# VHH binders against F-box/kelch-repeat protein At1g67480: the designs that were tried, part 33

Target 1, 376 residues: F-box/kelch-repeat protein At1g67480, of Arabidopsis thaliana (Mouse-ear cress) (q9cag8)
Amino acid sequence: MQAFALSGKKRIVNHGMCFSKGNLDLGSRLSENFMDDPLIPGLPDDVAKQCLALVPRARFPSMGSVCKKWRFVVQSKEFITVRRLAGMLEEWLYVLTMNAGGKDNRWEVMDCLGQKLSSLPPMPGPAKTGFKVVVVDGKLLVIAGCCMINGSLVASADVYQYDTCLNSWSRLADLEVARYDFACAEVNGHVYVVGGHGVDGESLSSAEVYDPETCTWTFIESLRRPRWGCFASAFNGKLYVMGGRSNFTIGNSKLLDVYNTQCGSWHGSKNGLTMVTAHVEVGKKLFCIDWKNHRKMSVFNAEDETWEVVALPLSGSSRAGFQFGKLSGKLLLFSSQEETGQCTLLYDPDASPGTQWKTSEIKLSGSCVCSVTITA
Below, E stands for the ipSAE of ESMFold2; O stands for the ipSAE of OpenDDE; V2 stands for 0.75 times the mean of E and O plus 0.25 times the DockQ between their complexes.

## First folded at step 18 (VHH)

Design r1 (from c47 with S105G G106S; framework vhh_6fv0_2; at its last look DockQ between E and O 0.03; V2 from the best seeds 0.00; counts 0 for: pae E 11.8 > 2, framework grips, placed apart)
Fold by ESMFold2, look of step 18:
Structure r1 (fold): chain B 376 residues (1-376), chain A 120 residues (1-120)
Amino acid sequence: as target 1 above (376 residues)
Amino acid sequence: QVQLQESGGGLVQPGGSLRLSCAASGFTFSSYAMSWVRQAPEKGLEWVSTISYSGSSTDYKDSVKGRFTVSRDNAKNTLYLQMNSLKPEDAAQYYCARGEDEWYGSFDYRGQGTQVTVSS
């Protein structure tokens, strides 16, 4: 009977264990076998992990700096499971803000009470617009976009990941097609990008999916027609693409393109929205603010594919820029105006009618560009 | 009564420029997104550009992107379209349109239009 040796090469750089699989490399020197050392001398590793799980999330970068084994543990899926069982998970809100001059963007981080935390390290690469953000496996991805190079607008394929446990940025595989003003969402642990504008400003029908396990982008079936200025949301294993423009229709598209990740195909209907300035998924519903009417939210229920309307309690359509956040199953509405500064409201979709809106104490240092929420 | 009045059309040579205007009355102009649409002879209506209610966001048909600029002055209730580098295929009757709640297929009102003719 033949025995097969496992690969001897191991490399641990991200959350979870990512190992190369192949023949045993007997001639290659491994950096070190730090995984054989105890986490805490005198304790079994299982007990040591339980002790480490009690440390507040704010200290994770410091814990990851102790040694390579502590860094590996803090990044592991087991560690987040131990923290969940211990009741130690913390929900943090990440908001990208732009100052009044529109020159400096920065990520603000706050806890569920709105208390500000350490800022993120500077994002690598040039300042971009038309990019999208998404959360996958507890990590923040910033995808593509465009920037001005020598007076020309240039689409990017760059993808950057922020690891909340390491407090650091790293570069992931590039998109197959550089794009901006595209739709982006996560579906069952995979990241989808759809449409947008390409390197020559052309409208795109192409779509791609990122698999974090293989660290690769792969084309999926293209849209039936190019679409840009659109957005995406995910429900029940399906990707819903709404809004935006196509060269083949008059005006903004009311077309709803739905990609079924189980069968790998698109289908469409005329049950979408045209253009929105903000959207967010809370529970089983998608909340949208329309480009042309900021006095209401349009709310999509993916289970029965119906729309309803919720009035916004703000006065005047003269308010600049609305954006959403979410926190503890509730909707945050960020708005700004020159006279009074920012206004943050909280919407509880589960509260009784008439009591769903409240003022929030959360304050941003500038206008909200985008927002994500990460639990760890 | 909602009124939209386009002006500024005319005859230009290829590569020339025109600036279209649309005067709006009978509604709260600053509460509505506004669009430019056009119709060439014997062709259907074609979307050209859209501008948000505040003017903070603009969108364009790909064939005019980089050549046309939409803008608005909410104090004057006026919508503008700056057309540069005009091509023969841009010749059409140009209309401004009010977007109600939906851009596509839901323009409530459009004006009488202004003719743009491009000839060598």
Scores: ipSAE 0.000, ipTM 0.218, lowest interface PAE 11.8, mean pLDDT 79
Fold by OpenDDE, look of step 18:
Structure r1 (fold): chain B 376 residues (1-376), chain A 120 residues (1-120)
Amino acid sequence: as target 1 above (376 residues)
Amino acid sequence: QVQLQESGGGLVQPGGSLRLSCAASGFTFSSYAMSWVRQAPEKGLEWVSTISYSGSSTDYKDSVKGRFTVSRDNAKNTLYLQMNSLKPEDAAQYYCARGEDEWYGSFDYRGQGTQVTVSS
């Protein structure tokens, strides 16, 4: 009785996800012919832009659907300037949330009152960790990171942009060097990426800058020491890189590296912080949560380069992680853990001593992974 | 109290070699990166080399690369600097310092130093 072992050839249906290269060549040169048409018939284009600038931000996607020229205007940096001059700027909070179980990440959007708006389209690319988010010219950039492939962390060079005016994602130029757990900040309209782990998990000293005008990444001067887990902030046109780890010291570095964007050089200082779990810039201050002490935040004043410590109004021994947000010049403290029932806290740096902390009505659908505030 | 004591300096001819030692005490030596710095007459303090806390990573001033070797014995709480192919411009007071290379040579502790003289 010969048992015919039916070798079931499991046809691995390579679902070639034909990512249709929808070349949304959004860089489609408005054909010379479209440039000749008035933005609004009967109005000079400058006046027409002013008219469009008076439209509520929530209607920008609809405006972008009117015609190519309107779409071009609404997505432009100039349009934000026109809105600023018109006093029509709206600040919105974008929060990446993770649901219970960590399987569903989504971007939530809130207005300046903390009211939930429509959700963002799904973020393109694989689920990643160790990425950074920054805002440049009213756009959200999701930069690099890593994903687990066959038991190994794989660094990414992918950069995605979300246009908050058009409610659309696009892919930007890749980083020169794929990386995760790096420092990132916007300085004077440029995005800087510094350090992190590379493709083989190596510590990086390399730094790159993105120019939105040329849509290119270029190397700048490298850090003196390779470092990962550092964070960056921008003050007075300078890039501050703080914290992180290196192969030279046990534990976290307290080194502060400052990049002068004008001269293209790094300077070092001892007045840095160690690893932080969260950081946010509010006005001229940098707020940080130290990884060792989640009951206090460290506040850096860039004007005098001093640090102060502010206690968090938290009760109990909870090792709860926190993430920051900002809205209307106030700091928001979100729980990074699914602790059911933690209210969002609001810190007002301009409030009288003892009255700085309040409860916020802002409620997230899950734990906060990261947040950005975009004014447009 | 943190103490760093340098030794091994002396007079050498150009092209000669010296080995500097630094005995460390008063702290957990194996937990700190260590550095060599030097000061020539009428010059500021200059960073020369750094070695990681474990000894797995090293860094050097460009002018000494390939000639100098930093090492450490954590069991003996001792830092070393092998200096080969010495040049007149290497003549300086050499100091052992606790910490990695920092901008502008700001180390928290350094020894009294050992004099290295390279004859012309």
Scores: ipSAE 0.220, ipTM 0.669, lowest interface PAE 2.6, mean pLDDT 85
ESMFold2 (binder alone), look of step 18: mean pLDDT 81; pTM 0.822

Design r2 (from d1 with F103Y; framework vhh_surovatamig_d1; at its last look DockQ between E and O 0.63; V2 from the best seeds 0.00; counts 0 for: pae E 4.6 > 2)
Fold by OpenDDE, look of step 18:
Structure r2 (fold): chain B 376 residues (1-376), chain A 120 residues (1-120)
Amino acid sequence: as target 1 above (376 residues)
Amino acid sequence: EVQLVESGGGLVQPGGSLRLSCAASGFTFSSYAMSWVRQAPGKGLEWVATISYSGSSTDYVDSVKGRFTISRDNAKKSLYLQMNSLRAEDTAVYYCARGEDEYYGSFDYRGQGTLVTVSS
């Protein structure tokens, strides 16, 4: 009597979580009916906006929960302008940190005093590398990148936005071309994406611009040559693309490509840097750490297109990578390595010679992957 | 000392072909992109073509696309420009240059040039 053990193959019905494309049409036209209601009863809407602008930034999520109209106002670009005029702008530092195990990435938020605030909600989408972060109109954008799928790098076109006022993530329009290791910068309220690697690892020369008003990506003039691993900065309404590699050169390129946003054309210069491990714009200066020398910072002045070198106050043969932050017009230097014990350094570009470097009280919970500063 | 010596120029009829050569010395040839540039009489320097250090990538000015071919032999430290379907407007002194086109045709080294005249 051979008991045929019917191995009931439990079909794990992978309930494909139908992420309902909730068209969070965040562009939900406030129904005509809601537009007619005053923002604050008894006040003109302009005065009401001024009143709301006086509220501390930390309370914006709560304001956004009051009603749809308040939510609309608080998330608007106009609201930042009103706050600016009121002298109520607050600068916050957002830092993506990685724990020692490399498995727990989280956004940390700090106020202008370096005080740690509440963490961000989990970022949507898969964990990626080779993505870029940029700020536009008080929003954090996480753009494209790549992930490992079945042993292959897969480029992404996904764009996620974090609204710092509402403490919420949303998905924006995808890039026209999926890419990773590209240059990205905001220029005059538009986000530019340039070069990188495409879906098959091919080198890209294509460039795209995002218009937040139309919520669309459009192609601009391509680079003369495909370029990857480059970084971008913006000065005086121009896009500067530096560093990276091409198929034409051994190693990293020192070419500087400059895009004039008014005429829609590229021009080149030899006054660029090679690949940098970190860069940040502070005022009219670009601060860079060269990949070959982590003991010096290169400073680009966009006004005269000159470079200067500033020594880092680092002791010892530290191969430690660094990342930059900025807060209140000061440069922050974070360690990118696991040694949680390194003090954050602060550089004041306006300080007297010999007094520019200080120790910062800012402490991260892990290594710095990237950072952005958002004023709202 | 870096030296670039062009050869192969001459008189050719419209529709004809020429092959230019450049002998390079004084540097690690295989480490540099190489270019051809030209200067027509009374005109400025114009970029013509660039080839990557490995020879795997090439780029051309639009006016010569499909007619000119840039190539290199890293073992021989030589750069070549095959020019087919030559036109009168291709008449110029052709220079071998070290480096790639950077929008303004600035190269760190170039040869003395070889004259190409396309005339009936």
Scores: ipSAE 0.032, ipTM 0.552, lowest interface PAE 3.7, mean pLDDT 85
Fold by ESMFold2, look of step 18:
Structure r2 (fold): chain B 376 residues (1-376), chain A 120 residues (1-120)
Amino acid sequence: as target 1 above (376 residues)
Amino acid sequence: EVQLVESGGGLVQPGGSLRLSCAASGFTFSSYAMSWVRQAPGKGLEWVATISYSGSSTDYVDSVKGRFTISRDNAKKSLYLQMNSLRAEDTAVYYCARGEDEYYGSFDYRGQGTLVTVSS
C-alpha cells in the first residue's frame, strides 16, 4: 500500500485506494477553482446566462465547444427557460427526406420561414424502415425499426439521439424488445413505444417507457391484444394508440387503446381510426389523413374526444398523398408528388372559414418520410 | 341485415357438457372476430370468450378457462362454444356476438340468446 501525503488544510476520505489530501496534486486545486469560475468574467452567472440566451441558436454548437461549463448551460432545461423569457426561442423544422431510390435518407433543417439551414450530421447505423421519431427535452430520438438482411427483415432495438444544441448524434439505451411498425409518442417527458412486429415478425402487445433521467427503458402494462402498423398521440397525460391491425380484427374496425400514465392501465373503445397515412398533433387536436381518401383529413379533438372532417383544397382527380409538418401552430402538408406541381399547403386551424388554407413556399429536396419541430 | 341465431341451450347437471351453436348471416363472417357473452339471472352482461377472424387466436374470461372452448367454421358461417365441467354459476342466457369483447365497448350485434341452466 503506497502512502499518500495529506494537505493538512483539506479533509479527504479514503476508500481502500486512498487518494492524497495534500498539495501533492496541484491540478486538483486548480480544477476545484475552475468549477467555481464564472460563466463570463465580471458578470454574475444569472446575468451571463441572459447574455448567452441572446445568441442565435445556430451558434449553440460553438458555444458548447468553449468549455464544459458552457456546454452544460447550453444543454440545460434552465437555458431554454431563460431564452423563452428573453423572447429568443427559435422554432426549427426537421424533415427526413428520401430520394427516388428510397434508400438515401437525409435530415433537412429549416427555420420558421422555410429557409434552409445546415443539414444534420449523418445518422449512425444502417438505413432502417418502420422506425419512429419523437422529440423529448429538445432532442430528436430515432427509435428502432428494421432493416433487410439477406432477404429477411431484422427488427432493431437501437435508439439514437440527436442533440440540437450540440449538433451531434449519440446512442441511447436499447429497447427491451426490438420492434418495427410500432406506436410511439412522448408523454410528460417520457417516451412510450407500443406494439409493432418483433424479431421474427411476431405481433407485439408489449410496451415500454423511456425515462430520460435514468436513461432506461422499462416495460409497462401490455396492450390487451397485439397491434402493429399503428401510431400514437399524447394528450393530457394519456397515450392514444390508433390505426393498424390486430390479430383479432381485420377490416374497418376503429380500435382505440388508451394508456393512462397516472394509473398505469389501458382501456379500449371503438373511437379510433382504421388506417392512416399521416398524422400530426397541433394543440389539443390530432390531424390524420385516411389511406382510403386523401382528399380530406380527420381531426380528433382531445378535449371532448370527438371527430370532425376538414376537406383538402384539391381540384380535379389528383391523388397527391401528403405528409405533415407543423410550424407555429399551423400545419404544413407536403405533397408526395413532385411532378404534378402540387405545392406545399399550409392550414391554419385558428383562422376563420374561407381563410384557413394558403400555399407555402417551403420546398423539400425529396419525399417527406417524417418531420418534427424543435424549439430552442 | 346482420342475423345471429343461437341454439343448443338446455338443462344440464353439474359436471355435464353442452355445445352451443350460432348461425351467422348478412355479413362476411370470416372478416370478424366473434364472441360469446352471457347474462346470469339478475346480473349484467359478462364477456365469456372471443375467437379471431381466422380462428387462430382465442381468449377467455378466467372463470371458464380450461372448461370452455370457442371455435368457428368460416365455411358454414358458424360459431361454437363447447362447455364442459359445467357449474351452477354458468347458468345464464348465452349470446353470440360480433366483436372482440367489452374492452373495446359494446358488441355491434348479438342474437336473441339461448338459455343454459345448470342444476341437479
Scores: ipSAE 0.053, ipTM 0.480, lowest interface PAE 4.6, mean pLDDT 81
ESMFold2 (binder alone), look of step 18: mean pLDDT 85; pTM 0.873

Design r3 (from d1 with R98T; framework vhh_surovatamig_d1; at its last look DockQ between E and O 0.58; V2 from the best seeds 0.00; counts 0 for: pae E 4.3 > 2, grease 24.4 > 24.2)
Fold by OpenDDE, look of step 18:
Order: C-alpha cells, then structure tokens, then sequence
Structure r3 (fold): chain B 376 residues (1-376), chain A 120 residues (1-120)
C-alpha cells in the first residue's frame, strides 16, 4: 500500500501588489485650462495670493479643497514667501511620539503656544528605525531608515513627504543608495544625506543631495572615510557633519566634516563632537546632548567654530534620554523615557544668565522619537 | 609623554625600496589610528597613509597607492611603512603621527621624522 505523498505545491500566489506608480505628478496635469482661470475671480492672481496668505494656517487644508489652483498655490514655496512678507507665518512643532509599548507611533502637532492640534494622517510605509527627518520648503521629509525583515535589517531608500499645508503624505524619489543611521540636513532648500549603513550593513561614504525643484537625488563628493551614526547641521550655507563611527577609530569620531555647497567640496576639522543622542539648531547655534553625559548640553557656534557647555537643570538619574525640539527661537527638552512624567523644559538662549531654563507646559502623549519645527 | 620615533630613512635610487618604522610610547597605541605624513623640501605637510587602530583598514594618498603599504604591530607598539618603487617626488621627511588624516594635515602627535631621499 504505497502511500502516495501528494506534494501539495502550495502556489504562493505572489500577489504582486501593483503599487500603481500613481505618479501624482500633481504638477503636470493641471490642464492648461485651469491655469488660465483667475485664482479669485475679479482679482489679479498676485492680489489673490495675498488674500489667501492672510488665512490662518489651520485652514490651509480647507483652502486646498476649494479647487486645484488653490491647492497648487497653498502647497507652493511661493506661498510661504507671500505669508512671510505678510507677517503671517506660523511656527508649528511636529513630534513623533512612541507609546510605552513601542507599537503606537504617531505624529503630534502643536502650535506656537504649545496647544495640540489635529493629528497627522498615518505615515506611509513600514515602521522604520535609523531614518532621518528634515524640513524643506514647509514640508516634512522622512528619509530612508531600516526595518527588520525575517531577522535581517533591511535598508530603505524610501522618502516620504508630508505637506503641512494640505495635510497629506506623498512619496518622493528614492535615494540612490538605501541607507540608515546617516546624517541629514537641509541647506539652502536642498536636502543632504551623508554616510550611514548600506543594504549589507556596510559603512557608506557616499553623499546625496535632493533638489525639490527637479525632484531628484544626485551624488555629491563622498566623505573621505565612510562613517555611520553621524549627524548633520547647516549654518551659513554649509553642511556640518559630526560624530559617528568609522573603521579607523575606537568609539565615536570627533571629526567635523564641512561641505561647502558652493564649491562642492569637503574640508575637515577636529573641532567636532562625538555621538550625540539629540541635536537641534536654534539660530546660529547647534545644541547637542552627548551620549556619555545627559546632564549637560554642548553648544556649537558656527561663526567661530567654538563649543560651550550648558548644564541641564535635571535632577535624578543621568541615564535619562532626551530629545530636542524648538519653538519660537527656544529650545525644548523632551524626555525620551516614558516613566518619568518629566515636564518639558524650555531653554531660552537669549534670556539673562541664570534665567534661561523654564518649565514648559507642552506635554507629549509618549516618548519623543524626533521632532521638527515647520514654519508656514 | 607621547613619543613617536621614526627610523629607516636614507638615500635610495629611483625604483628602490625602503621600510620605515615608528616606535610609539606614552599612550595606548592599540586604541589609535596611526598615520604617515611627509614633508617635501619647500612644500607643506602631506598625508601619506592611515591605518585603523586594529590594522583592519588602511587608506592611502593616490600618489602612493600600489607602492606603499602601511602596517602596524600593536604588541610592539610599532608602525611601519613599506615603500616600493620609490620616485624622486617621494623625497621628504616622513613623520609618524597619531590619528586619522585630516584635510589640512593636522595631527595630535607627530615624531621628529626620518629623511627619505630618492636620487640617482
């Protein structure tokens, strides 16, 4: 009695999720006809834009729903300029928070008074780590990162954009090289990505720049040495890359790499910081929390490339993780630990000595993963 | 006190070979990347090669690639530079230095140097 082992070939129906490349080329398919219609009947378009610029930021999604032309205007870089000239710019704080279980990540939005606004739509794509966030032209970009797939870290080249005016997510062009734990900053309207780990976990020296006008990533001059875990800041049209690791040194590097965006070249200095847990630019200063000491912040002045140390008014365990935010020219210090119910601290760099630190009323719903401030 | 003492320099004909040595003391040698730098007569300091703290990674200036080999013995606290196919343009005082190459040739510690002269 020969037991015929029916090898049931489970046809793994590869449901090819045809991610329809919805090239929402939102730019190109404005039919020529819609561009000829006045933005507001009876008004020149420049005057109409000025009128729209007077509308509170919270109403921008509604304005974008009026018509395609209004949507186009509200999402444009020009519109931010018009609002600037009108004195109508509003600064909002966007914070990615994680709950105690690490399963509920959400973006929280606060106005300049620290009042919570409506939540963002769910961020597209898989949950990632090692990604960076940056603001360009009033838009939030979530860039690359990695996720665990079948026990392996998989680097991503995915870039997502959140339009704060339209309250919508879109996908941008992918990076040329997928990466995580890299440095990222905006400089003069361009987004720079530098170093990190690649698809095989290799250290990267490559650097890319995104041009929002062309919607393309382009390679720039590579770092002299591959490095990961570095962070970037921008001052006076230059890109500063600090911290991180390389194969050449034990521990974290103190090398400062500076990219001149005009000449397209790197130069180096030893006046950098090692690995930081948090950093934020406020004005012409870079505020950093060193990973070894959470009781002080290091402040970099890009004008003279000097560092100063500012003590944090913290009591208790030195192991408390912090993240930075900024609002209205002030530094916000968020606790990254769930348990502490710690009040958000505010640092005013322009305040008199001894009065720089205050308690903020800003309360997050979870631990701060990252934050960005967007002015529109 | 950190001390770096270079040796092995001398006169050599074009196409010849030399091996430079550097004896390190006064610091934890195995914790630092090490470099060779050189200064030709009338020129500035030029980076030549760097080796990682473990010796697992090396880097070279383009002009010496394929000709020079940097190595280290952490147990002996020694750094080496094997120089092959020497050229007249390699004539310089060679210095052992701590740390990575910097764009402007700044190093934390540097020895007194050893002269390498490549001449017919």
Amino acid sequence: as target 1 above (376 residues)
Amino acid sequence: EVQLVESGGGLVQPGGSLRLSCAASGFTFSSYAMSWVRQAPGKGLEWVATISYSGSSTDYVDSVKGRFTISRDNAKKSLYLQMNSLRAEDTAVYYCATGEDEFYGSFDYRGQGTLVTVSS
Scores: ipSAE 0.133, ipTM 0.625, lowest interface PAE 2.9, mean pLDDT 85
Fold by ESMFold2, look of step 18:
Formats: structure tokens, C-alpha cells, sequence
Structure r3 (fold): chain B 376 residues (1-376), chain A 120 residues (1-120)
């Protein structure tokens, strides 16, 4: 049975969406072009969106299962804006962990207090290394990488997206060039990938950009030199590519490649870093842990393009490496291996000197491979 | 001390050939990309060619592509430039330099240069 609902503002005759209990959606196909039924019966849609924006983020999957219109609204960029204006945005930390035995990866989710929430469904496809993760439009993307198949290393062009509303993974368009150990970052709603190794291990200078609106990857200007084992960060509409090796330098030079997305060209300098094992952006600053020295971090200030050093509060002769998390403008430092037994450290870059470091009670179920922070 | 000593320059007629050499000392030669740069009379420095640390990759300014060949011998700590089909505009002092090219900033070290004059 088809339910007809008319707008309460004026008399119009449209085919309405049926509201049925259970799994039946009899009016969905007939009403999808007009969406003429109210989001909540008895409320104007703008008021209904404000009411929905007050619901805790943990309930988004349930909201998205109500009907097509609710799913569309919960997934929309407008809904995030409404939640921001209502003061309801929630920041969650997503950490990819590896079991102690090294057998399985799992995405763990925690709130801004570090309290564990549900885990994500398993990522599709074979286990990979050398991939990159990025957040765009409030969604988690896992890009490319490589895996061993029948004893051969195979580079991937696959791109997968996790959708909070569906609590599921889906496949996006492939990269034009399969790659691993490449640089990746989001700049103004677009995702950039740069360099790395290709299908036969060849060093890449190519770079691509993903536009979420068109769902396509396109090439941009290539790097001056092939580069791999590198990372990228974004500041003020520019993509900064650092670390790793160029085809011409085996790690003795601090080469920095900067892509200006407004003019579509690269600029080079020697104001980068040689090698890092972890990096994270907070505000206009980039925090890096050097490959060779895990007792300090190098901090890049994007406003004046200068570097400073912050010592880590480690006693003794620890050789532990770290991976970063980020919560509420503060850094989490997770030990990269159990060799040292170090607790998670918390760094507040805005606190007064002498009060910036604390120990965090956050406990991961395994070693941190990478992390992202998503606000919704 | 880092030292780069160029040799092999001279007077040559248009269409002729020269081979430039650069002897390097005072640093780990095989860890650095190397370049040739040149300075024509009354002009600024111009990048000519670059070779990767291993010698596996090369790059050239458009005006010399197909005529010049950069090479290196890491065992002998030597850099070379084979210059064929020389033209009057190739007249310059040629310098051996450390680094990739001017894209990433000024070259850190270069030699005293060797003069190449292309004239009838």
C-alpha cells in the first residue's frame, strides 16, 4: 500500500514516499526523484534536520536505516554543517592495529575521552602494506599499497572507502597507476597521491588527484624527480612532500617538493626532512619523528616554514619508535613495538613549557599501524 | 675539504667534440647526484645536465639533448661530459657541481671550471 503525503505549506499533488514498518519500501522507487514526503511527519524539513542533528553520532547507522531520505540526509555535507552549528560535532579516533602475532589488522574506534567504541568491519581485499589512509568528506579512504600473491609482490591501484552511515566498505575508482610507499594527503576536498613504487618496483614521479564530486582520478604535473618512501602534508592549499628518497639522492638531502594546487606546479627546496617514521598535522604545524632518533620530534611551522625540535620525555636509552594519534588538538604517541613497554604519551602543543607532556591511559589491542581522526 | 677539478676544455671548431672530466675528492662521491653547469661570457649560470648517484638516471637542458652525454665512474670518483656537435652558443666556462639542479636551490659545491670555446 502506497501512502500519500502532501506538503502542509500549500496544496501540491506529488507521489509520496511510503512509511512502512519492517523491510518493505513500496514507494521508494516512485518517489525518489521528488522526495516530497516530510523528513519527520508534522515538521518542516529544516526543523527536522535540526532535530536529527542533536542525535549522538553513535546512532547514525540506525538513522540511515529509517528510509532513503534519512540516509541521504545523514550522509550529506549539509547535515555535518547543521551539526556544527548546533554544537554537536563529535571527534572520533580511528586506529588500525595489528595483533600481537602479526596475523590480522583491525580498525578500532574511540571517542575523544579514549573510550573504545565498536570496531569497523574488516577491510576488503588481501592484506596490504605500503598503503595510505586519508579522510575526505568525513569518510575514511584506504588507498593502494602492495601485497604478496604467490610469492610475488603486487602493487595495487584499489581504493576503498568506509562510510559511517552504512558502517561498511565500498570500492572507489582505481588509481591510474598502481603504487605503494607513496605520499598522500587531502587538499581542499581533493585527495593527492604522489610518487612511490609501481607494479615492477619502478620509482615513480607521477602524481594524481581524486575529485570526490566526479569520482575520478586524473594526473597532475609529475615531480621533478622520482620519489618513494615519502609522505605528504597539506597547508594553505599547498601539498608538501617530504621524507624518503628521490631517484637522485640516497637520503643525504632534505629535499622538499611543494605543489601549489591553485597554479598546478611544483616548487623545490632543501627545507624538508630526510626520513621519518611518523608524522601528524595539528593546526598549522607538522610533527615528525625522525627515522634515526626517536627521542625527539621535528616540528614544521607552515606559517613561516621553519623547523624546531621538541624532546620526548623518555628516560634511559630507549630505542622505541612511535606512531601518532590526534585528539582535540593534542598528540597521542603510541609505541611502535612492545620492545620498550612504553605507555602512550600525550602532548599538548598549546600548554606552557613544563606542562605539555602527560601519560595517557589509552590502550590499543595491538601495535598501531596508522590512525585518522574524523569529526562528524 | 671538498674539491672538484675540471679538465678537458679548449678551443674547438663548430661541429667538433670535447670530453670534459671532473675529479672529485673530500666527500663520498657515490652518495651524491652530480651536475654540469656553465657560464657563458657576460651571462649567469645555466644548468646543463645532472646524473643520479648511481649513474642510472640522467637529465639535460633542452638545448644540449642528443648532443651531450653525462656519465660517472664512482670507483674513480670522476664525472664526465661528452660534448658533440658543438655550437657557438656552447662557449662557456663549464663547472662540475654537487647536487641535483637549481630547482632545489643553489649548488653547494663546484669547481673552478674549464673553458670551452667554440669558434672558427
Amino acid sequence: as target 1 above (376 residues)
Amino acid sequence: EVQLVESGGGLVQPGGSLRLSCAASGFTFSSYAMSWVRQAPGKGLEWVATISYSGSSTDYVDSVKGRFTISRDNAKKSLYLQMNSLRAEDTAVYYCATGEDEFYGSFDYRGQGTLVTVSS
Scores: ipSAE 0.122, ipTM 0.589, lowest interface PAE 4.3, mean pLDDT 82
ESMFold2 (binder alone), look of step 18: mean pLDDT 81; pTM 0.829

